# Designs tried in a protein design chat: VHH binders against StAR-related lipid transfer protein 7, mitochondrial (STARD7). Part 18

Target 1, 216 residues: StAR-related lipid transfer protein 7, mitochondrial (STARD7), of Homo sapiens (Human) (q9nqz5r112to327)
Amino acid sequence: FQSSGVQHHPPEPKAQTEGNEDSEGKEQRWEMVMDKKHFKLWRRPITGTHLYQYRVFGTYTDVTPRQFFNVQLDTEYRKKWDALVIKLEVIERDVVSGSEVLHWVTHFPYPMYSRDYVYVRRYSVDQENNMMVLVSRAVEHPSVPESPEFVRVRSYESQMVIRPHKSFDENGFDYLLTYSDNPQTVFPRYCVSWMVSSGMPDFLEKLHMATLKAKN
Below, E stands for the ipSAE of ESMFold2; O stands for the ipSAE of OpenDDE; V2 stands for 0.75 times the mean of E and O plus 0.25 times the DockQ between their complexes.

## First folded at step 11 (VHH; framework vhh_5c3l_4)

Design c1 (from a3 with D50A; at its last look DockQ between E and O 0.69; V2 from the best seeds 0.00; counts 0 for: pae O 2.2 > 2, unsure alone 63.6 < 65)
Fold by ESMFold2, look of step 11:
Structure c1 (fold): chain B 216 residues (1-216), chain A 126 residues (1-126)
Amino acid sequence: as target 1 above (216 residues)
Amino acid sequence: QVQLQESGGGLVQPGGSLRLSCAASGFTFSDYAMSWVRQAPGKGLEVVSAISYSGGSTTYADSVKGRFTISRDNAKNTLYLQMNSLKPEDTAVYYCARDYSPEWDKYLKELGMDVRGPGTQVTVSS
């Protein structure tokens, strides 16, 4: 029932795989690749691929957890503060489950093609466990076939957990973001490098500033 | 950078008392809820007690209610656990933890970010 059709995107430079085949132990360990004022970024290789799983730990003391949570859900506000957004639409809502399917189209730096994402998201506030959770996963949707204008990101998943220092409505929280490149999706190696060096860090910085400016 | 150091553990006879302390540094102590978490031999982690950032709210595991008292001194960046009427079943390593939950602890530990101290051994034996 859900499919992207039979169209093929034009090829991009071939991704190169650097495996850990000869490394002792075979187990992949988290390595810190960025240490910024408000967050730290780690990655670990996925065995047999050039892909990584990523984790971000961040702390803010000048906005509330609810403000940070709500800003990430507000697609109209995202289009105002994120100049890289070409399109961001909710294409389906299931009011029973609370799941939403979104189409997000975003610029990438020249000479990279713009990318688009079709993803389902769910979100919840868990008062018993004192956390807010946002999860997203790439899906196919019949009404959003692939377009030759954009490179479809075919598979990824992310989870963010937000834990207040005090309450959901007082300043101060920690968050943990986990993001995986799924082996079913090929990202060119230079896109992987750009994501770590600029894409993720710049997004997180802009998200913080947008949260500060929100009137929630 | 986050540093938590427990002290005050040791050997004690059943019915005795101990007072655990935890010195905190590397973060704004008064902004965080704190917990004492223990691990008995062959067992998983158990939250013994928790205290809100201000000290205004406390919780206790059923197994320690009435015997243990959690407190904090935000001016000294120190967390305490007064343990009275100790039983052999209280034998464990006791950890001081910042904003503890099992999932949070697991994920951050995998990153080398310990939000628990190294722990202090409490042994209750006759």
Scores: ipSAE 0.533, ipTM 0.794, lowest interface PAE 1.7, mean pLDDT 83
Fold by OpenDDE, look of step 11:
Structure c1 (fold): chain B 216 residues (1-216), chain A 126 residues (1-126)
Amino acid sequence: as target 1 above (216 residues)
Amino acid sequence: QVQLQESGGGLVQPGGSLRLSCAASGFTFSDYAMSWVRQAPGKGLEVVSAISYSGGSTTYADSVKGRFTISRDNAKNTLYLQMNSLKPEDTAVYYCARDYSPEWDKYLKELGMDVRGPGTQVTVSS
C-alpha cells in the first residue's frame, strides 16, 4: 500500500499586480465662466479647498503693451481710477531685485469687511521672448501687522503675462492673468458670482480705460 | 474664430521641393508674427521658422537654414514656406501657428486656445 504522497505544490503567490493606479492627477480642467469681447475668464477648483483659481485671457488693440504694463505699476495712478482701493502703498523696495512690498486695502461687497493684502511684487521685461511679466505673492511683513479693521488675506497670487502682437511700443497685445486668493470667507455662491461677474471684469475694463486715459 | 489652414504637403523624393501655404482668418493677420512648426513621429513640436508681422524679420531652425524660406502676404492673409533640398529628416506634420512660443503656448494649451492649423503631412522618402 504505497501511499503516493501528493506533493501539494504551494499555491504560486498571486503576483499582486499593484494596480499602478496611474493617479494621473486629473489636472482639473479649466471651466470657462465668461466670454466677452475683449477677454475670456476661466476657473478651476484648487485641490483640497473650496477656492478657485482664475485665469483671464484678453486682447487689446488700442493701447501698447508698455502703456498697459506701466499703468499697472503706477500705484498712485491706480488710487485715482480704482475706486475700490482704500489704501495702496509701497512699504519696501529692493533696489537689487526691483521687488516691492505693497500694502493694499480694498473694499469688498457689502456687508463684507474690507480686506487688506501684503504682497511682494516683481516685474520683468523679457525682450528675448517678447514678453512682460508681473507677479505678485502674499507675504508677511513686520511693519504691517494685522488690524481688526480689515480682514487680512494671507493667500494671494497673481501672475500676468503680456505678449505683444508687434512690439512693446506698438498697439496690440494679448495678456494672460492667473489669479487666486483666500479672502478667508466662505464665499457664499453670491460672492463667487460677484468675482466672476463683476469683480475681475470690471477691474480689467477700468484698467483698460485708465490706460487709454494715460495715453492721452 | 481664429482659423488656420495649411496646404501644399505631400510625398517627395530626397532633394525635392515643396511649397506650403497657410490661409488665415478670424484675426488681423498683419498684427501677428507667424510660425511654421513641425512634429515628426515620436518627437515634440519644433519651430521650423518664424516671420515678424511685417515680414521684415525671419528666423530659422539650424536644421533648415539655407533650405527653407518663410514668407507672408498680408494682403492675402497667407503664410508660405518654401522647402528646398528636402531630406528624410524633414518628414513631419507641418503646422501654421500664430506667434508660436513654447512659453506662451503652454498656457493657451491648457485653455484649448492653441492657434494652429490641423497641419499638412510632408513625407520625404525615396
Scores: ipSAE 0.236, ipTM 0.609, lowest interface PAE 2.2, mean pLDDT 87
ESMFold2 (binder alone), look of step 11: mean pLDDT 80; pTM 0.818

Design c2 (from a3 with S30D; at its last look DockQ between E and O 0.67; V2 from the best seeds 0.00; counts 0 for: unsure alone 64.1 < 65)
Fold by OpenDDE, look of step 11:
Structure c2 (fold): chain B 216 residues (1-216), chain A 126 residues (1-126)
Amino acid sequence: as target 1 above (216 residues)
Amino acid sequence: QVQLQESGGGLVQPGGSLRLSCAASGFTFDDYAMSWVRQAPGKGLEVVSDISYSGGSTTYADSVKGRFTISRDNAKNTLYLQMNSLKPEDTAVYYCARDYSPEWDKYLKELGMDVRGPGTQVTVSS
């Protein structure tokens, strides 16, 4: 009477399905850093970097969307009103797309070296959605090699959306500017970046004034 | 701060009518186009109707054209939506919005800017 010992195999440990917590990339929240009469400025950290992306929401009621838009396209006029511009040139124009490659050299706060940007610029008027869009993005261009005279900013993005209150040719619009770059400078955590303190606000104020003065 | 408050929603039978109102404050109402948008269960936001700042121009989604009428009283800072011949497919939360654009709304939402009201429920059921 051989008692066949039924070896109760212990139940295989249930594989803990490690729930792939889909790292839904926690969209970093925008932090308001400035509240001025005509605009508000937010920033958010760029993941994996010490850099910030900036966003400006602004409103003007004393200029038209078209005027504001056109002033930004006028590189020659910008040289007149933007004292930080050392050089601003169109390097290439694509007739089909209307895109332009620009070389922009700008002063930085002392004692920092001047920076230069090479970027493609595009613009569009979306009549269907009642908005104007300006987009710039850093590119490399063989005719604009790096120079020891300037620090090349290789990462640069700018997008402005202009939304008329009434029409493109009537006073009043909102705009949203989103901006990021890598100026190749490390700002201490305890220091407010010059972009927040003076760079962006001053630029926008000057742009507004330039628009007011422009005979458009 | 932009404030919008919808009212006038409710339960109606198919073929019925509702009139929605939106009270606006915190901005110059007559400087902006206004919109009605809706969100049905399980669906995204849909623009229902737009009206220019002066009220001189209006647009409608194809689904509501001929049945809905958008209007505004700038003196009262109020937006209206007359909804006639309502259908079960019109069941949604209806929002009043300042110059609504999906892209624009997305940007503003990210900034914590509210340019639409909390919404009013419209239910069309037999």
Scores: ipSAE 0.529, ipTM 0.791, lowest interface PAE 1.0, mean pLDDT 89
Fold by ESMFold2, look of step 11:
Structure c2 (fold): chain B 216 residues (1-216), chain A 126 residues (1-126)
Amino acid sequence: as target 1 above (216 residues)
Amino acid sequence: QVQLQESGGGLVQPGGSLRLSCAASGFTFDDYAMSWVRQAPGKGLEVVSDISYSGGSTTYADSVKGRFTISRDNAKNTLYLQMNSLKPEDTAVYYCARDYSPEWDKYLKELGMDVRGPGTQVTVSS
């Protein structure tokens, strides 16, 4: 749902709305739904559902790209500033690739039950292309079977690309977040409206504040 | 709204020189790295040169090292490419771009955020 900027995902979200790219004559286009001081938000329908894929373009000039990157990776710090988190832990790390599997359990608005996610993340600093990348994708993991306490989200993808204005250690950067989520069965249409009007803006503001307060 | 306008292209004999300019507006020019990107006939886009926001760091494609010089004047919001010892293989449309990479350009273009200019033609021929 929300509060998810510290994970990895592979290139290109799986929930593309059709196979054509850069073609307005074929399928779904990005619709801007919010234009705020620090970010713009677009959405694109996911075929066969009432859900959307989201894209955020944002800019901050008062924190460094490295601070912003590191805050999103720090699971212990996330639990301190994100009151929606019930559980967030690293389950496994692949020694060869450096990829990590996480279990994330989060509150959802009443009367929805809390959801849980099992996802793999990978992150990197690409000096050659002047970017930092965080990618995440839902996976199955035998150490984290489904629990009757939570609704397991099986389709989740997130990609964030961060590009410094000057350097990774000087204030100023742009970022692009692409996010899709299927929190199982239904998410009422009025909750989708709430996510655009309150949920996403509040998360991004809290993430910014948490980054400002971080020592790294 | 980002606006970039290239100029200075034309027809030149092999061994000749040209200087390209790019006028920038609609963004804080000295916050961003800039690039020259070219497209030869029937080819894809090639990054020719990059320059850091301050002008203190530059990179060049192997094919142009020692012949081309990128520079910027942040007081005038202008990017330059000095092209010396031109070869027929340098024939292309040359684009001025803000913070260019192929994937970043593609993503921003999908959102209606074009960060390249319309380009200027350079032709090197006898």
Scores: ipSAE 0.477, ipTM 0.713, lowest interface PAE 1.7, mean pLDDT 83
ESMFold2 (binder alone), look of step 11: mean pLDDT 79; pTM 0.801

Design c3 (from a3 with V115I; at its last look DockQ between E and O 0.70; V2 from the best seeds 0.67)
Fold by OpenDDE, look of step 11:
Structure c3 (fold): chain B 216 residues (1-216), chain A 126 residues (1-126)
Amino acid sequence: as target 1 above (216 residues)
Amino acid sequence: QVQLQESGGGLVQPGGSLRLSCAASGFTFSDYAMSWVRQAPGKGLEVVSDISYSGGSTTYADSVKGRFTISRDNAKNTLYLQMNSLKPEDTAVYYCARDYSPEWDKYLKELGMDIRGPGTQVTVSS
């Protein structure tokens, strides 16, 4: 009577399901790239691309939120103070939403070709939340075909939030600008430097000066 | 850099009173609206009260209306919150904030910009 020793095979170690640590997409941290008197500039890489998103936080105390807001809406005035503008036109207006489609052509640093943007612009004044918002996003428009003269920028996003210190009509406000685009080029290191060191800062300074001038 | 420092928190019995203070520096205090916000355990941030830059206008959450009073002394760069008739539900960390908005706070926090103080604990318990 040979006692068949039932070899109790030890239970196979339950494969510890390595919990998929949800790569909580580590929201890439903002890197400060500029600290100026009236504003700070940050950038963060856009995942899967060689591009950056930019964010500016600024403060002015010598102009009103409304003045600063209105100057940005005035395309004809911008043509006067922004020397980089080759063309800036409203090509369509929606009366119901107040949105506008714009065609913007701008100089780029030599030897780069000029770029053109087609984008929808929306703005709002939120009295309840005490803010003004300007939003732009690239769109296609049949009346603005691509031209061999300019490089079409197909990806463009801009958002500015203006927060009054006191009121919309009293001096003093903070603003946050978030910006990204794909200029359809690999920026050499020197071009990236230009965007960060001169492009955005110069624009903001000129915008401020234009606002001051318009006030007087 | 914006600096805010809360004080005056502590342990009180129901029906008791506390007065919170917030010392502000690093910005023109008189140019900004100020807020008290609180975070109770397991809850999100709640705006308790707002005061305009001049102190001429104030708002309160419904839960604290008639019991809390926000005030400011612009000459001293100080924000106050008088809390009367305290309830256990008022137990929270209380923060002083410059012109608080959840969206704005989130954006600035991502940039390493603080518009809130470190907070002061208020505990209402028998």
Scores: ipSAE 0.668, ipTM 0.860, lowest interface PAE 0.8, mean pLDDT 90
Fold by ESMFold2, look of step 11:
Structure c3 (fold): chain B 216 residues (1-216), chain A 126 residues (1-126)
Amino acid sequence: as target 1 above (216 residues)
Amino acid sequence: QVQLQESGGGLVQPGGSLRLSCAASGFTFSDYAMSWVRQAPGKGLEVVSDISYSGGSTTYADSVKGRFTISRDNAKNTLYLQMNSLKPEDTAVYYCARDYSPEWDKYLKELGMDIRGPGTQVTVSS
């Protein structure tokens, strides 16, 4: 039920690892939660919370990396295939860096209030390192103050790296998604874990289907 | 599960030759670019050579150009490195790698997913 982000900066893997160290600097271990045909899902605890950071490694051989990349960026198409989206709009775009600020409002399971996100996204095609990168993180923006109608998510980070098997325009790629979110849930701790873990697999399956349909 | 197994390393005199092989399984070999990556004693990893999924495009580190030849046989799922005119500075553990980058290697290793084989030792000594 939650979207993937984009990046225009070089990825900084140590930042995500460092955000999950305990007070002695020891890195928490990744635990596999799901092993499906097209992707594997891991999680690790976020120190000081009952929440997890998630990592997905996935492979698709029936769509191109560029199709997969572009479907994630297309906000109008997202509204057509993701029934949970209430609002998704670009608030601001920096023409120099290509960074965009978005406002995203999404349904959450009843009886929870809908959540809203204000996030900056960046995305790039890095030919030198043979990858496409999408990154997002929560920010504050003066044009989008909090509304009592929604619960503002203040802690949201997402990074996806896509590596083609052949080229960016031929079928086949691997991707690595790293994701953390604090949706400020009202559910018991174990229900939060289930909801987020189920939400990720369902989102990835719908994204794949949407990419296939856009191909036609 | 990706499986890569190097072979053909050993001890040779300077000026000698070796041919490394890498047997691949657990993935569609012909879909992926492949690399030879080496680690000399006390040094970091160095990409020696890359080859495209079809074998139609190759690149080499400056230090080995003209002496080493990468090739692949997609029917046998095997990657090769012919090493000629070997020098003592070529002494290293040589790894076969799928779609190698330093970042990809690091991230996937954290998850228990290897994109390199265990390596084969090449020693060039007088």
Scores: ipSAE 0.659, ipTM 0.850, lowest interface PAE 1.1, mean pLDDT 84
ESMFold2 (binder alone), look of step 11: mean pLDDT 81; pTM 0.820

Design c4 (from a3 with S54R; at its last look DockQ between E and O 0.72; V2 from the best seeds 0.00; counts 0 for: pae E 2.1 > 2, unsure alone 63.7 < 65)
Fold by ESMFold2, look of step 11:
Parts: structure tokens; C-alpha cells; sequence
Structure c4 (fold): chain B 216 residues (1-216), chain A 126 residues (1-126)
């Protein structure tokens, strides 16, 4: 049982930014927070919050872009390799647009309550521009009302662009993932710190391993 | 870290020829498509030519077709551009780029990741 790890955000202390004043009143600069063999992770603050937008640039040479793309779409496989998943279901599929609405319920580290997401996703393979795109955005859906069991994440956006080095069916690609935290949902500061220290990095590493194992 | 270094630019008369080279390091060169991209004075970036990772497929901007030839030597990690029948409108800074697209370049530049070299100046004048 998770205890209450959600806390009210304290009043913002006076900013102690000793950095570049050119950032004030302008779009915040990306700060690199991790530089690993297979990916780099940046973040930038979401104005008026303690939350961040994240960007990942990653490279893999041992799996194909199509394998990497398909593993992310396979909800049954994700339940097998992602031990944090409590529930992951397709709620609705729009045959005309190809959009899908999903309900995703996931553990957060103790003492955080489990959280749930209702999101629409779209995905495409752009042959002309030689890229694959996955986009997700939080939505409300009448078939999945909020539940007292979980903390609903109400504002969330994710985009991944995958560019093959060679072809979609040969090993090697780069990807760029952009993920925006939800300023409407209370995330304690230690949960935000956890995202950089283990949450995002562990997900990306597990996704790579899952892609390798699906290839085999 | 990706490193690209162009060379071979200079001043040449109309109708002349130049050969640009680009030395690549910090990545497995033979795994990536490569491009030559130019910026003429007062203009934006233009893709001049692309070449696939093995060199089996090439494309050219209409403005240079039949005059320019892109090639690569994967054993030497080097990209080339042979420029023949040069015209004044070919005057530009020429950049060597890895896996170029305008949007990809913009996103990576914002992150401080350059996948273009510093460029080499080509000037075609009478």
C-alpha cells in the first residue's frame, strides 16, 4: 500500500538562478541532466511550476526502427516487460483516423500513489520523409472516469520521432523523444528528482532490452 | 561526439571546378546517410545533395543536377562533392551534414548537438 506521498506544493522560494539572464522572459534553455552510452537526457522548466519538459536523443545499432516502433505499440507485450504496469487497455479505436484511446495504470515508487493516464495515441510511418512518429496526449473519456484508487494525470504530451540510419528493416536508428510533465497534477519534488535519476532512464533501458528480446 | 570538417573551398572563375572533402569522426560513418548543404549570401539553407550510407543512392537539387557529384569513401570516413561548371549562384558556405533534415537540424541545434561541420566557403566570381 502506498502511503500519501503527495504533498501540497510549498510557496515558491525566491528564485536563486545565478545563470544566464537571457533566459528570463524567454523560452527556457535545455539543460542536459544525463549522458549515457545509448541516450542523452535534457530537461527544461515548465514556466510557473516545479515540473519539467524532457527531451531524449537516443541511438541504437542492434535493433531495427520497425522493431522499436512496434514494441512500443504492443500493449500485451508491454505488460510482460514493464513491471510497473498495473493496467494497460485500449478503450476505443477510431478506424477512420487510426487513433486509439488507452487507459494506463502504473506504479510509482513508494510512497507515491499509483497513477493513471487516459490518452489518445496516433502513430505513422512516413515513407517520403523516412521517419516513424508516435504521439500521445492526455484526454478525458467518459468510459474511464477518475477513480479514488489512482491519481489521474490530466495533462501529458509525448512525441517520439524515429529516423533510420539505413532502412526501417535494418539495424540502426536515432530517435528524439519529447515528454511534458503535467502541471495540473501534483508531483512532489522527490518524484520529479526520481524521474531524472531512474524513472526515464530505467524506462528507456528496459524498452531497449524489450526490443532486443522481441527480435530474438 | 560527432565531428565533421570540410575542406577544399576557395575562389574560382565561372565554369571552373572544385572538389570538397569532409572528414568524419566520432560516429560510425558507414552507418549514416550524408548530405551537402549550402547557404548562399542572404539566403536560407539548401540541400545540395544526399547520399545513402553505402553510396548506392544519390539525390541532387535541380539547380546542381549534371554539374555536381556526391560520393563517399567509407574506408576513409570521407564525404566528397565534385563541383563542375560552377556558376556565380553556387557561391555559398558549403556544409557537410549527417542525416540532414531541416526539422531534425533545428531540434538538435536547440539541444546543442551539431551534426553539421563549420562549413567551407566557395566563391564563384569573374
Amino acid sequence: as target 1 above (216 residues)
Amino acid sequence: QVQLQESGGGLVQPGGSLRLSCAASGFTFSDYAMSWVRQAPGKGLEVVSDISYRGGSTTYADSVKGRFTISRDNAKNTLYLQMNSLKPEDTAVYYCARDYSPEWDKYLKELGMDVRGPGTQVTVSS
Scores: ipSAE 0.470, ipTM 0.750, lowest interface PAE 2.1, mean pLDDT 83
Fold by OpenDDE, look of step 11:
Structure c4 (fold): chain B 216 residues (1-216), chain A 126 residues (1-126)
Amino acid sequence: as target 1 above (216 residues)
Amino acid sequence: QVQLQESGGGLVQPGGSLRLSCAASGFTFSDYAMSWVRQAPGKGLEVVSDISYRGGSTTYADSVKGRFTISRDNAKNTLYLQMNSLKPEDTAVYYCARDYSPEWDKYLKELGMDVRGPGTQVTVSS
């Protein structure tokens, strides 16, 4: 009576299909906050913060991409047309990369103290992709220590892409501006409103007007 | 609002021809370069052809060069793509786009801005 020992093959471990929950990081959707004749403004919350990133899409047809681009590079001219500028200086220039370190001091709405920014600026003309790019990012610089007179903004990013309709030297272009900063104050809801309602729109309008004036 | 509407797609045999049209509205058509882009099943968007705002300059993907011809009628706000000697590999949804760039399109898409039409299906099969 040879007892045929039925070797119970242990059940193959169920491959836990770890559901790759594609944490599709819910890329927070852009919310449109302003729709104007010449531009639209969106915002999205910055994850882990109470801050917003802003994006502006705009179109001009009465100035050239190059004119609009050059006006933004001209810090001396900006001091003339931008009344919010207290100080705007190039601190350092890298001749190889064309990068510049700038110190920017600007008025903020009362009762807020003025803010100062130290940032590196880079620009490029991409002929292959038919666009101009201007990028700014906050940096520290030993020649620009913090002052008790101004609140230092340590987080600042700005990117503008200019896309010609026709060419760099013919009227008409679209632009995309992406912007974020941390002015180190919990912007009262009121300040956020100011930035959205007056700050950015006014700046863009003034920039446009400055470009038109420079063209004449 | 920018509106683009493609037409002229369909089923054709290899070696056949199609002519796509794109009706544009909501912007000054003559101020913009225009593009045809396509998306084949399981593939990403591919630029097929570009044309300058005046029609004086055209570019083509290597895969369609000599077979496809892009043109435009600015008076009619219409973009065209003549497709000759069609191949099975040309099977795709074809989109009309305003000066298409993958990078630029990505930004605009995130904002919910339509820069291309809904597309027209082109199927090349025996």
Scores: ipSAE 0.442, ipTM 0.760, lowest interface PAE 1.2, mean pLDDT 88
ESMFold2 (binder alone), look of step 11: mean pLDDT 79; pTM 0.807

Design c5 (from a3 with A33S; at its last look DockQ between E and O 0.82; V2 from the best seeds 0.57)
Fold by OpenDDE, look of step 11:
Structure c5 (fold): chain B 216 residues (1-216), chain A 126 residues (1-126)
Amino acid sequence: as target 1 above (216 residues)
Amino acid sequence: QVQLQESGGGLVQPGGSLRLSCAASGFTFSDYSMSWVRQAPGKGLEVVSDISYSGGSTTYADSVKGRFTISRDNAKNTLYLQMNSLKPEDTAVYYCARDYSPEWDKYLKELGMDVRGPGTQVTVSS
């Protein structure tokens, strides 16, 4: 009667299910990259990409919210003050929604090819919340096919909120611009992004100057 | 940099009164509307009162209407909130804010921009 010693195999250590710490997507913190007299610029990485989202907070006291807002809607005037604009046209208008589709071609720093954007633009004046909003988003449009002459920027988003200090028609407001695009370029590590170094700041300065000029 | 500092909070009995003050600096105070907002335990931020840049217009939450009075002294860069007939429901941290909007505040907070003070505790208890 050979007592078959039932070797009690010690229970295999329960694999500690490493709790998938839900990588609560640590909302990437905004990094300030520029501090100027009239505005500050932040950036944050876009998850899964080599791209950045940008945010500008600015303040002006010498122009009205309405003036600043209207200058941004005036595509013909922009062609006069923005030397980087090669083409800027409204290709479609929806009267019901107030949306406009625009084709924008812009110079890029040499030796980069010019880029073109097709985007829908919407704007609103919210009197109740005391703000003006401008929103742009890249779209495809059959009347604006890609051209070998320009690099099509397919990803583009811009949102500006203008908040008056006093009223829409009195000098003084804050604005917040949130911007992202994929210009289809890789900036070398030793180069600060064109957007940060000159593109965005120069644009905002020119926009301000254009607004001042339009007021007079 | 925008700086706001609240003062005047404390412990009071129901029916009591407090006067809050907010010292503002780092911006042209007279150019901005100002707000008092409060946060009760376990609740979100609520606007208590607003005052226009000139002081010519004021608004109040229904819960405080007739009891609270917002005012400002632009020469002193100071915002005030007179709170009368205080109730236990008024217990909260009270914040001074420059032109408060929940949406706007959220954006600025993400950027590390302070548009509110650190707050002052108001406790109404018997």
Scores: ipSAE 0.485, ipTM 0.776, lowest interface PAE 1.1, mean pLDDT 89
Fold by ESMFold2, look of step 11:
Structure c5 (fold): chain B 216 residues (1-216), chain A 126 residues (1-126)
Amino acid sequence: as target 1 above (216 residues)
Amino acid sequence: QVQLQESGGGLVQPGGSLRLSCAASGFTFSDYSMSWVRQAPGKGLEVVSDISYSGGSTTYADSVKGRFTISRDNAKNTLYLQMNSLKPEDTAVYYCARDYSPEWDKYLKELGMDVRGPGTQVTVSS
């Protein structure tokens, strides 16, 4: 699963790497950057970069875990509700593992070039541990070479765990999303506050609304 | 903010009994499954028992089955563990947890979002 592009930093000129002082050998702490009714958002610096890993804890009581899980897997539906998607296609499916390779091309805020992602995703329903899991990671795939039209994002990872309050098919669940991008360009830090104050919240709210709309 | 507070631990002789309680607040208690989880000295966390949101379904670790009974009172927002026929191997810190899994607990603790209480010590010794 991938964001609608509102997770990405706002439009801005290309920027050089901005140095920072980090303690080596010590884990970076999570900093809460948003606390809303339905979700909380944290970030943590990615060691060796100027970017952040993000974590969301969210709760919804008006849709089922299965509805929320399925909406994130439905690439045709994603293209209908996410106006930033240029292309989102399954390139390959491994029938043994159930893993899929996808190509996702998305608008980035002007003046940044559109970016594309090639990633493998795997999803499962773990009834024994009462959770649904979606994971994604950037890969290279021979069928999707880099194109000069887009900036290839080569380091991407996402993990979502969904835990029902009651059952997979009754309303109510919590979820935990961890994700990070590492676009090819260094992004100035002054736009990070916009990403967390508007970009991520808007995406999460649109995802919720898309889930409700698919339910009805 | 999720708040869980365990009580009722202490020192007991082998064969004795204790009743643990957990007061819950900061969330709709009756919407969530609950667990008792323990940590013996020098060991990892072990799920002792789970109970569904309504109380209609319970599970137990093999090591406590037949001796321990989990229950809940949704009107009082309280989770219980009746512990009978206690053995020295039951010595541990006992935690009340909301919707527990090892991975969930680990990741939420990193965020400062504890869905497990601070625990109560149970010591079973001669």
Scores: ipSAE 0.484, ipTM 0.754, lowest interface PAE 1.7, mean pLDDT 82
ESMFold2 (binder alone), look of step 11: mean pLDDT 81; pTM 0.813

